# Miniprotein binders against q9zu90: the designs that were tried, part 12

Target 1, 292 residues: q9zu90
Amino acid sequence: MKTELEEEEEEEWRSVHEVLLIVLPYLHSLFELLSMIRVSRSLRDAIRDETALWTKLVIEPPLSSRLTDDILSEFSSKSAGKLKTLILRQCLMVTNKGLRRVVDANPLITKIIVPGCSGLTPEGIMECVESLSKNNHKLETLHINGVNGFTKQHLSALYTYLSSEGTIDLEVCPKCDEVRMIPSCSRESCNQKQRKCRGCWLCIPRCAECAVCLVGSDTESQEAACGNDDVLCLECWLVLPKCRFCNKPYCTNHSSRRHEIAITDAASRPSFECEACYYRAGTNPYEVDYQI
Below, E stands for the ipSAE of ESMFold2; O stands for the ipSAE of OpenDDE; V2 stands for 0.75 times the mean of E and O plus 0.25 times the DockQ between their complexes.

## First folded at step 3 (miniprotein)

Design u5
Fold by ESMFold2-Fast, scan of step 3:
Structure u5 (fold): chain B 292 residues (1-292), chain A 108 residues (1-108)
Amino acid sequence: as target 1 above (292 residues)
Amino acid sequence: STDEQLRQVILDAVKLMFDAIEYFESGDIETAMQTLNEAVSIMEDLARQSKELNDPSYVEHVQKILDKVKEMLQEAERYIDQGNFDEAIETIWDAMNLVLKAIQDMKS
């Protein structure tokens, strides 16, 4: 027999555990889940099944700027060595040592996707991939665009450590002969002439949203609000919301830079002001960022 | 069905609460507050609909939970205005747990 109080506590615990299973489909990253666990004492106590939840670790903006090597190590420890997929997008504080600790603790990793992690170096990536290869487990996917300094020699060595079907998101650009990310083009005519539109973002003009080539077609090129002289194809430009002052849209990756203005016009599409127009208006001199 | 539509609306509100917590954790207080206000708006709409559309057997219980969630989310906004982000985040979590319990009660 149980006391009435003990029985109620067990039922509440079971309820919290069941609620967690309902919540999982609505989470976009394990960092969201871990943030919830850290804040909610009841949910923290309910996390007991590590295997199904911790085979994939995803950290993306806006949380990326907060990920330290120690936090990354804590997250990967939940996988009990069973982590298969590691995705870290724009995690600027992650170092070679931090990534290496995760790889050494999780020898079953098949995918490393670390775009924009500028704290990493080619040497650090090489050591991680080599370590996985030594355990008779070959990496299937390596995305390292935004990690600076890869050479043709690095790329050649990486392929010796990957599986025979392994893919790297860096290639030797046929236009500039440097190691670059070469986007795929979804345009049907380009599929028949793959080599003609092959080139990095510096050699071939491409749509910032969909990556279709804009070679020789000035009529399809429209300015984006994203900066870096980014352009959009007409199709993407027509669909994306536009700055009310300069009529330039952000691509989806830069949509967080929009300053929403739709205060009284609730019936229309939300209006926004791009960063360039916002700063030009002199509004920023009165804004202080206390988000530390 | 009506019950499935209500469940989906509650799940949409829960998603906004998770988004708000994420924004608070990242230091984007303005977006967090805007997202929290969207969740409050959904809860208010759901509370009004529950009086007309739901099975009478669940109306009072669900309505009490929704009213409490709304109250807690408004208290969280007050904590944010006071600069007490730890209490705000904890209050949002308590509110989320109540909403999730309501969803679970609707599921068999």
Scores: ipSAE 0.000, ipTM 0.152, lowest interface PAE 14.0, mean pLDDT 68

Design v1
Fold by ESMFold2-Fast, scan of step 3:
Structure v1 (fold): chain B 292 residues (1-292), chain A 82 residues (1-82)
Amino acid sequence: as target 1 above (292 residues)
Amino acid sequence: DTQETIREMLKQADHFMQKATEIVKNGNFDKAHDIFLQALEMLFEVADISHQLGDEDFVSHILTMIYRLLETMEQIKSDLNE
């Protein structure tokens, strides 16, 4: 059985490993990372003590799926109360308790950006923001799209806790009266009638690539390969690479879903097969549902 | 087989680490340090090979072993300088 001391030692090695994972995306290769840790204890200490790394914590995919409350607590302890910006993108395992521990340990936080963190609730966010507002520093940025269940009452209360120039990425949709993320539109014809294209992704059809509204008789929407009835404006459709079989393009956010086709000629451009066409062509005609 | 090569390299690295630890107990840190460096270089090669194979979980494990070994070497060096 492991003692408390042995558990603390294992937690420290995990924390060091996590610091290396934060540094890894900024290095060209694994060889560079290995060369850095070979250099000296001073370099390892510098990485652990780096002020910039501990005043701004950023966890993004693919690391997001591995971030637990315990790991988040380790990063919080390294910040020594100096954390100012917390960015957690799509961190599904982070809970209200985990976020609250970070906020309580870091009263100087001015930015909380937690998009797609579905493990969080409105009540948890409210408690964190209220706790920060009791200190002399008010929150400047709160991005909480993807956290389900916010009401208009939550939104109005959140604005009382933010700085006067504070921003929240959720608004009341003027079309459905629900609290949603409402994207900006760059279409010039909307500049004088912005209300016509103000609405969430469910109320207003928008280009999956540039978010321009596709409302009106003169708009030409093209099907995207992304699925879910996603559409593109003609301008984005024209410039995005297309599936060789169905001629539908992916938006940039779904480009990783392309099944790239090997270049057969030295002068040929890369081509791809969309996920839907790939699975249709790759379906085994002898495939049968087997029970264990 | 690449996996058998990795396994053999890890066995050799462990052998060097054990040998160096015994030499430290006998009071010859300079000799032990050279042997620890040999073990460390083998662990770096294992990490590079594993990275090329796409086994990032194993790479993470080896990097943890490397850091722990480096801290052990620094601690031994510090103790001797006292």
Scores: ipSAE 0.000, ipTM 0.134, lowest interface PAE 12.4, mean pLDDT 71

Design w1 (at its last look DockQ between E and O 0.03; V2 from the best seeds 0.00; counts 0 for: pae E 8.7 > 1.5, pTM O .726 < .8, placed apart)
Fold by OpenDDE base, look of step 4:
Structure w1 (fold): chain B 292 residues (1-292), chain A 82 residues (1-82)
Amino acid sequence: as target 1 above (292 residues)
Amino acid sequence: NPEQKVRDMIELAQEFIRFAQEYMDRGNFDKAHDIFTLALEMLNWVADISHQLGDPRLIEQVDKILEEFNRQLDEVQKKMES
């Protein structure tokens, strides 16, 4: 027979676990939440009962790869219909049905950000937007970059529901006439509405770090370790940490790919090994005669 | 403090392992698997940071937790397949 104390502890831990599972997708917020949960039982109970904490759901890597429709539904249900912001980054297993279920349960969603969710389709997004547009509700933010298959017709249809310019992160590229994200340019001279560098990432080379256009013969670009043909402007390249072996930097967005080398000396600049170099070294320990 | 953050995550990962084990003991293998999956992601992150910090004590702690995690994950998988 478990003691009453053991049962209370188990119940307490179950509640913490449920909260943790919900918050885990939010490593930063989870840490904060867990830190709070550990402070006192009262705080834990407060967190559990605080529906306000669940008005924003952010699921991003590394948890994104494991998010199913059912798990997503479970997390979204904790908002008790009060979800306002849904952010799903690279959730490959989330389907149109999964997203629709969340949207139908949370008619007050104002922000949907689903970059890289390849299991979604334009039609699925359209159905969600249509659903949310009922009862004079308006979606304020729709980031759908990385959902493949968007056409001009899809965008036009979306704008019938979304009255504000800038709600959608996709535009018709003026260079290739395809539906793509059109990055802003950080260059002061390019801040004009009809900037020459207005184009998608395929049409206009840009710094992966600062999004400055690399258009023109005089723009030196450096290759990044990011592997997606990411390039860096010279200014960003100079300040970013570089791989110890290939001298290529990651952009800040891909900095998690750094295999940091334990620096024993506090005074030494943090050195890392890029993923490409790491895997090369692992395959043949003897052939690292990189005679550069 | 990155070190404190790593320590906190280690503690959290240990709690997840305990919870997963509780579900295993109750015969809820699906839920246990889900928890283990989440814990693994956390532990991988912690491992990465621990290696970045270069603290051998933290690295060792994370490795021990990873070992235990992998052991339990294997047990869950075996039970799901039987």
Scores: ipSAE 0.015, ipTM 0.276, lowest interface PAE 8.2, mean pLDDT 78
Fold by ESMFold2, look of step 4:
Structure w1 (fold): chain B 292 residues (1-292), chain A 82 residues (1-82)
Amino acid sequence: as target 1 above (292 residues)
Amino acid sequence: NPEQKVRDMIELAQEFIRFAQEYMDRGNFDKAHDIFTLALEMLNWVADISHQLGDPRLIEQVDKILEEFNRQLDEVQKKMES
């Protein structure tokens, strides 16, 4: 059952999402809106000139779910061709054509970060990098994890245009010989080369929160609420908030799945139920409160 | 209708403020501050238009919103320093 606090939070979340939907057109047309008002000509020009100095464009959830190629073109136009950093996180509706349009309009781009943009392909990325490499321009950063289909050949070809090793966030996994992201490990024994944990997420079991390896007899793992066999190192498990019923935490990336529990009095500390416990409790007419 | 456009912009700025508050609640103070500064620019623009229109009730409403918003921006800057 929903509470008064939960009902108010759901309305506020919907309101935030609705504002994001309204904002997207206004970001593109703010100059036109100001132009309709005679008294603000100097302000209109100052805002237009200020937005033309925007060299960094960042679009991430929740806005990323609305971003199309046309809207992306509208947002990028505010940089007036001076964009240097383009960050698109989980922009599923952006295609190779949309990305190419931004790149062609902004020849000074040195950083492209497009994690989880599954509408892009290796060929589309290659075309953008080739276009940017003209006149001795070189990308300094290319983060493409989550774009499907990269091969060793693609990776090798990309490095002919790039400034240095480490520019691309993908490499050949030494365990499976496929192009993967290979997380760094913060475990001291791995940093001191006393433990061999270099490998992708499929080859090396890792903490879902911090990516530290969970290999060997001196590591223990704890089950996460995230599903799909996600596990956590003990250190992350201890500090992450836990489901009040099953005592399993979500990693930070999955924290939006928490069902926040109504505060029964002002002295209560915040708590949540994971999805599995929340829906199990809602479907069992004989359920009991497991909080102790 | 110029009065309606001013009210629409006020509503939009207030939704930016609510959106920024959500980022603050999640601990993303850098994003919250960026959104608050955009809302301030929008409200200053609305204030200029309201004075040009000469509507005393609209001017008073916008001034009150600006006072409350500047107070909230000061609170955000204090939380960023902690």
Scores: ipSAE 0.012, ipTM 0.198, lowest interface PAE 8.7, mean pLDDT 72
Fold by ESMFold2-Fast, scan of step 3:
Structure w1 (fold): chain B 292 residues (1-292), chain A 82 residues (1-82)
Amino acid sequence: as target 1 above (292 residues)
Amino acid sequence: NPEQKVRDMIELAQEFIRFAQEYMDRGNFDKAHDIFTLALEMLNWVADISHQLGDPRLIEQVDKILEEFNRQLDEVQKKMES
């Protein structure tokens, strides 16, 4: 549940940080060259407003693969201890030490959102949150889905460190009794007070795109191109772009796996082929057989 | 070393083009345009410096990349106008 204003702000900061992350490996050479060349509006404004820029740090795919502990530390140092929001999506190289260094340097952090950062551990997260609480500053938002190994004891301790209205995106699954992300279901028949589909992704079959439950409905379940037997509800399947060859769509999270097919005419729409179709064609080292 | 800086800048500009195309694939034309614009400024500077250095192979490589880049930027601008 984000406000529309928070979503707009997140989009703006993502754009600026993405440009900087692309440039970062060349930054030493680039600073000398920037004295000689004209620079894009976004980069020029970011350089001018360094302090304001660093109160919120947002890194997400495709740039997540480039974020190391050293780069994270460099960005963090520019905040001068005023970083309030840290959003790292699928940043696989970030470690407990890297995150702890940011937290120790920025005691005003109110939001830590690190989904899919599998380099982090429960112990690392616990140490960071505990450190923040010692400064009379309680964390408001903690999103840690994709960090494996949290126990019920961890979850109880985390709520002690959060503000009274603080939120964690993990909870105890009522079906398997493990600490899991429990998606909300928007089906009208699954009213919030009468939810029949309370459970994690392993206990309840759900649409890979919108997370609605698919309980008792093989006919509503359509195959996605994503693999791992991922399925979509009919509504999402109908609206998502489909592979030209097998007619299966990717969910939004796997859209980067599309193999784009070049536009030959201005009137033609872009289309794609999924990985499975691409690899079937790619295994033949010879010319395509015109006789099927 | 100005020759090395020119090569670094060409490589950086090509990385920008790659990421811009990835954002276009995701339907984020505004971000793609911003990244393309930054790459264009860098390639224009590289073109000026490569001419000053007088290396015909480098000049040819830069001109070819700039032509392809301008074509892609025009496509992004047309999609944004829609």
Scores: ipSAE 0.015, ipTM 0.357, lowest interface PAE 6.2, mean pLDDT 73
ESMFold2 (binder alone), look of step 4: mean pLDDT 78; pTM 0.675

Design w2
Fold by ESMFold2-Fast, scan of step 3:
Structure w2 (fold): chain B 292 residues (1-292), chain A 82 residues (1-82)
Amino acid sequence: as target 1 above (292 residues)
Amino acid sequence: NPEQKVEDMIEQALKFIRDAYEYMDRGNFDKAHDIFTQALEMLNEVADISHQLGDPRLIELVDKILEFFNRLLDEVQKKMES
């Protein structure tokens, strides 16, 4: 039993999906046209500029949710084996086989940046990086945060396949001894050889907005609306917009969770209600039974 | 560098179009249409600059890109209305 509204929503979703499918093939030809311009200019201006030409493929949200292995293969194959940088952010449908096809077709890749691509596995990444190393063309950058299951053995093997200057965005946490992403801290005292803040998000309390460490008796922190364990440094807390009822702010990554509040006092300032306050003010079925 | 400026503006227009898909995924076709329109306005400015530079190859390329994006906007408008 579907309502007319539900049918309209399905038609809207189908329309959006159709438009996206129409555009994706044409984005590839547009990338080819842009690449041809660069080659033409370099040939005209100076021979040395030809060494600056490279092919780069970047897929980010919202496009990332629609990227399949076949679409990825189509885009990468038309780089004529000249792809040097591959950036796929939160591409959940991309599999180990899809990534491997790109790598096999493009032996000149120096940067693989695939954060949040949960369809990939450590074994798939290892095979791709090993394949590139066999062609005497080593990776310079490997960002794989959000790919689950990497071990210390994986990290040591990966560094043997990377260039000597190569970087991986995963490290062994010095606190928990697990393979984690360790955020950088901008706090001046930490840069002065203070090692108290070296650790992952699970081991070291950090500001949800700026990632500064919140260790020590001289650090002030305030609760964020983002979650039970999320806190903000005083500086970020002061500048972020706050819930009208509990005075807790969301970090920028969780700003979409704000519930709009109508401006009643002609203040014309942005204000919101956090999820916790919204649900707390909601109708309690048990309380409704006692209202006379 | 005027040629670099043209390339930068084209890349910025492409980024606007990618942002438009976020609104389309959320069902906000009005915002998506506004962003597509802004991208086309930027590409029209690029066309003006390419004509001022007087490079026939660049002029032809920008014209082809504009034709492509005008067809894309028309198709998006038709899907939004249907």
Scores: ipSAE 0.005, ipTM 0.202, lowest interface PAE 10.4, mean pLDDT 69

Design x1
Fold by ESMFold2-Fast, scan of step 3:
Structure x1 (fold): chain B 292 residues (1-292), chain A 100 residues (1-100)
Amino acid sequence: as target 1 above (292 residues)
Amino acid sequence: DEKQEVMNLFQEALKYIHEGNFDQAVTMFEQAIDISKDHNSDELMAFVLHLMAWIYQDRGNHQEAIDWYTKALNVATELGDTQYVEEIKQLMELVQERHS
């Protein structure tokens, strides 16, 4: 739990990190600029202070697409070896070498959270975690969902490098025996042995929005516009905006795929056309039925 | 919450910069600057003003860079940071003497 002030401080420095990532390619010498021009003493002290927010580095979409190994290395160097938490979400350009440089420069890291960083491999992750353990400092949190190729052997080895209380967001799926992220379920009945819903997204049908299991004859599901046979629970389906042509909603993660439609009248709510309906109309307009 | 309003405008400005819509980003930063009342927020404003001045300078927009440095100079003067004031003046002189 954090205080309100601590949450506000983290949000403020997250915004600073976002600005630096966006402007860095334009300025080239942003850090030289900060040293040559006098930014306020308090702000400079906060940036340089080893006890300040440089102990945590967070990169999230849409900025993730701009993060290269060199930018990541430059950014983490400001921590002066004191970085404790590294969060990189969907940073597709980051490689094993890039991550390894950060880990080697920051031996105090206790949390590595790199979901969707598909440029990373199991071997790269294992080398980083092993490197940290050799310095008599063990990782507490490892989130690697979206890094492909982990085996049961990898998972077993990773637990030998983590602290005794260490957590990994990958498990062995009890239904397919593959290493996968197993979502938690908020359904009260799932805490009882009446029905088993423990399994990965491929083995157990789950709501694309809230991850509640859709196993059992008493559960209702509706198709999502997201594709890949994604489905939504009735509660999420009722709340989410729907395509005017097929009546299927996007989950929040895929809402960027919506094609906005002009408002029919002043009283109408904003509406959209899903990707499938948009392209279907474009390929054969004479077969499209706009009646829903 | 004034700090939350400033952060919301900051996030909108970052989105506009990412989209290449610098004019809208400038408008959002100006609104964020106008709302700020805290010492910490004022220091962040000085940083943002310097970043905007540098972005315009890097893009070759000479007059806009001077305008943003002028805003930074005003904030530095109000903060009583005499060395920061002198540094901003020096940066403005460099921009004014540009011959590119």
Scores: ipSAE 0.016, ipTM 0.247, lowest interface PAE 7.3, mean pLDDT 71

## First folded at step 4 (miniprotein)

Design a11 (at its last look DockQ between E and O 0.06; V2 from the best seeds 0.00; counts 0 for: pae E 7.7 > 1.5, pTM O .690 < .8, other shape alone 3.895 > 2.5, placed apart)
Fold by OpenDDE base, look of step 4:
Structure a11 (fold): chain B 292 residues (1-292), chain A 82 residues (1-82)
Amino acid sequence: as target 1 above (292 residues)
Amino acid sequence: SDEEQVNQVMQLATELLDFARDYINKGDYETARQLLDYAMSLIELLAEIAEQYNDPRLIEQVDKILEEFNRQLDEVQKKMES
């Protein structure tokens, strides 16, 4: 017989469960959470023993903003040293020390993806790679786009540990000679090894959605709500959901910035408000000079 | 199933609380607090989303969850202060 307290707790949990079921279809963040936590209660005890389930750790927005080094360490500890894939997107509070702690505890990591983790430095990444390269272990994937400060020297040093081409998502841009991500071009005519559009995102304008180059006088580009000079090709712009107020879309990568608007009418397409419009409405509800 | 996924989220919140308790027992109050804050932030995010949908029933339900979580947080905090 469950104690009255256990029954009350179960009822409370049921209520929570019901609420989450209602919200779940609308919460991409919950799906992200669930992608991170593929562990059932029944498996919790088993999982402490079956470390195989925590071989991949993915932390993405909006969870990323609250992830500290200590929390990261706690999550990574669940793998019991068997972590293979670490994906940290825009984890601003994660430091070199935090990443190093995870890497040192998990010597079998083969994939590190840390885009937008501004608390990391090239030196911190280097230390991690060096650590993982011990005992004939090799890192297979290192995505470090968004970690600022990489030089050619850093890249060269990384390649001493990483022998495979394509392991690192950063290259020396042939246009500006800076270390940047060089996107592929989805345009068939650009699939040549020496494509004219080979360059970093600063040198070659590209669609933020499909990475097609927008080089040429005839390429119409549309502004995205993403900011940061993100542009969209017309084809992607047409199909992406647009802000109800400014009609600017987010690219898929920045879709988490959408403020979903409750559509009272079941027949209406889900609409969202972009972050910029959301904040403008909060400051002066009357001066929405929607400059087109 | 979506239901399984929801249960997993709830489980995560519970696990975070358990971890926090473990760290309290270890005397690492700072890490415990961080875990609790993180867990709270997840629930708060749910609340914010619920508010955006302007469903009073949903808002009320999420608020109840927040209250319960805050209660648990307070209990853990009291243990930390003792």
Scores: ipSAE 0.017, ipTM 0.292, lowest interface PAE 6.1, mean pLDDT 78
Fold by ESMFold2, look of step 4:
Structure a11 (fold): chain B 292 residues (1-292), chain A 82 residues (1-82)
Amino acid sequence: as target 1 above (292 residues)
Amino acid sequence: SDEEQVNQVMQLATELLDFARDYINKGDYETARQLLDYAMSLIELLAEIAEQYNDPRLIEQVDKILEEFNRQLDEVQKKMES
């Protein structure tokens, strides 16, 4: 048996494989991307040897904009039928045919998460879920918001293919009776049923950042720079950076729209102009009141 | 999230370069070279993403990572070939 000193010195030096084990968790969502792009053979082989990575395929922006049906089909062949979780976020080029190929090749899928995949249709989703339900297999999770055209009949049929604890991220909105996403609300008064806030984004005003409801005279709302009359709760408004001209913040999702202002003083805090103020500042000041 | 995915690749590339620097400092140039090979593959991926979006801020970040990669690669190549 080794002395404690010798063990400490050995623990300070790591092999390539030990380093790979430390970094592999960062590759979870990018494995299939690395297979598409030239990478070293050693890294590719090490990832391939980790069997847990073969049961989950995650494609998200920015790569999702490059994903075609053909590329998706190539990925599905690499799983050898072991895929259990399929996550495609905003994969606009994927069609019903491409999704069906993945589902047919991977009959053990229990989670289909395809938000914002606008190339899919309710009928295409129904066909995939029906195919998976064969042989007493039940889907556990189906996230399909952003796929247009779901009806109450679609939802009713979809639930017949899910397990008893299965979830779909769309519901019938109790306010407008349409099939919509119903955000959860963390506000304590809503959890204690003192306030009824169950409803879709169109029916219930909500904070654009955290989704808490902003109904009732006892809630405060603040304008966001995001447009479409987006509003924020006071808590999110206080934390988010504000436009130097109009004092409106962007929510995190829209923070890329900031026009950053050069910092000339090391003590100055960072600042930005929102798109509306940035472009309006180049116009005639006498007409500012007419820009509504 | 798009930004989260790019950040994950950038974090991985940076982590590999940090490990490679440690092994260069310890004189293990063979291990450092293997880590640099992995980092280069990720840098090429980041460069393709940056070109696809034509995002000057992302391009600047990739250039900074590439500069450190090139410094380390030059050091390792000189030591291993000498």
Scores: ipSAE 0.014, ipTM 0.320, lowest interface PAE 7.7, mean pLDDT 75
ESMFold2 (binder alone), look of step 4: mean pLDDT 87; pTM 0.836

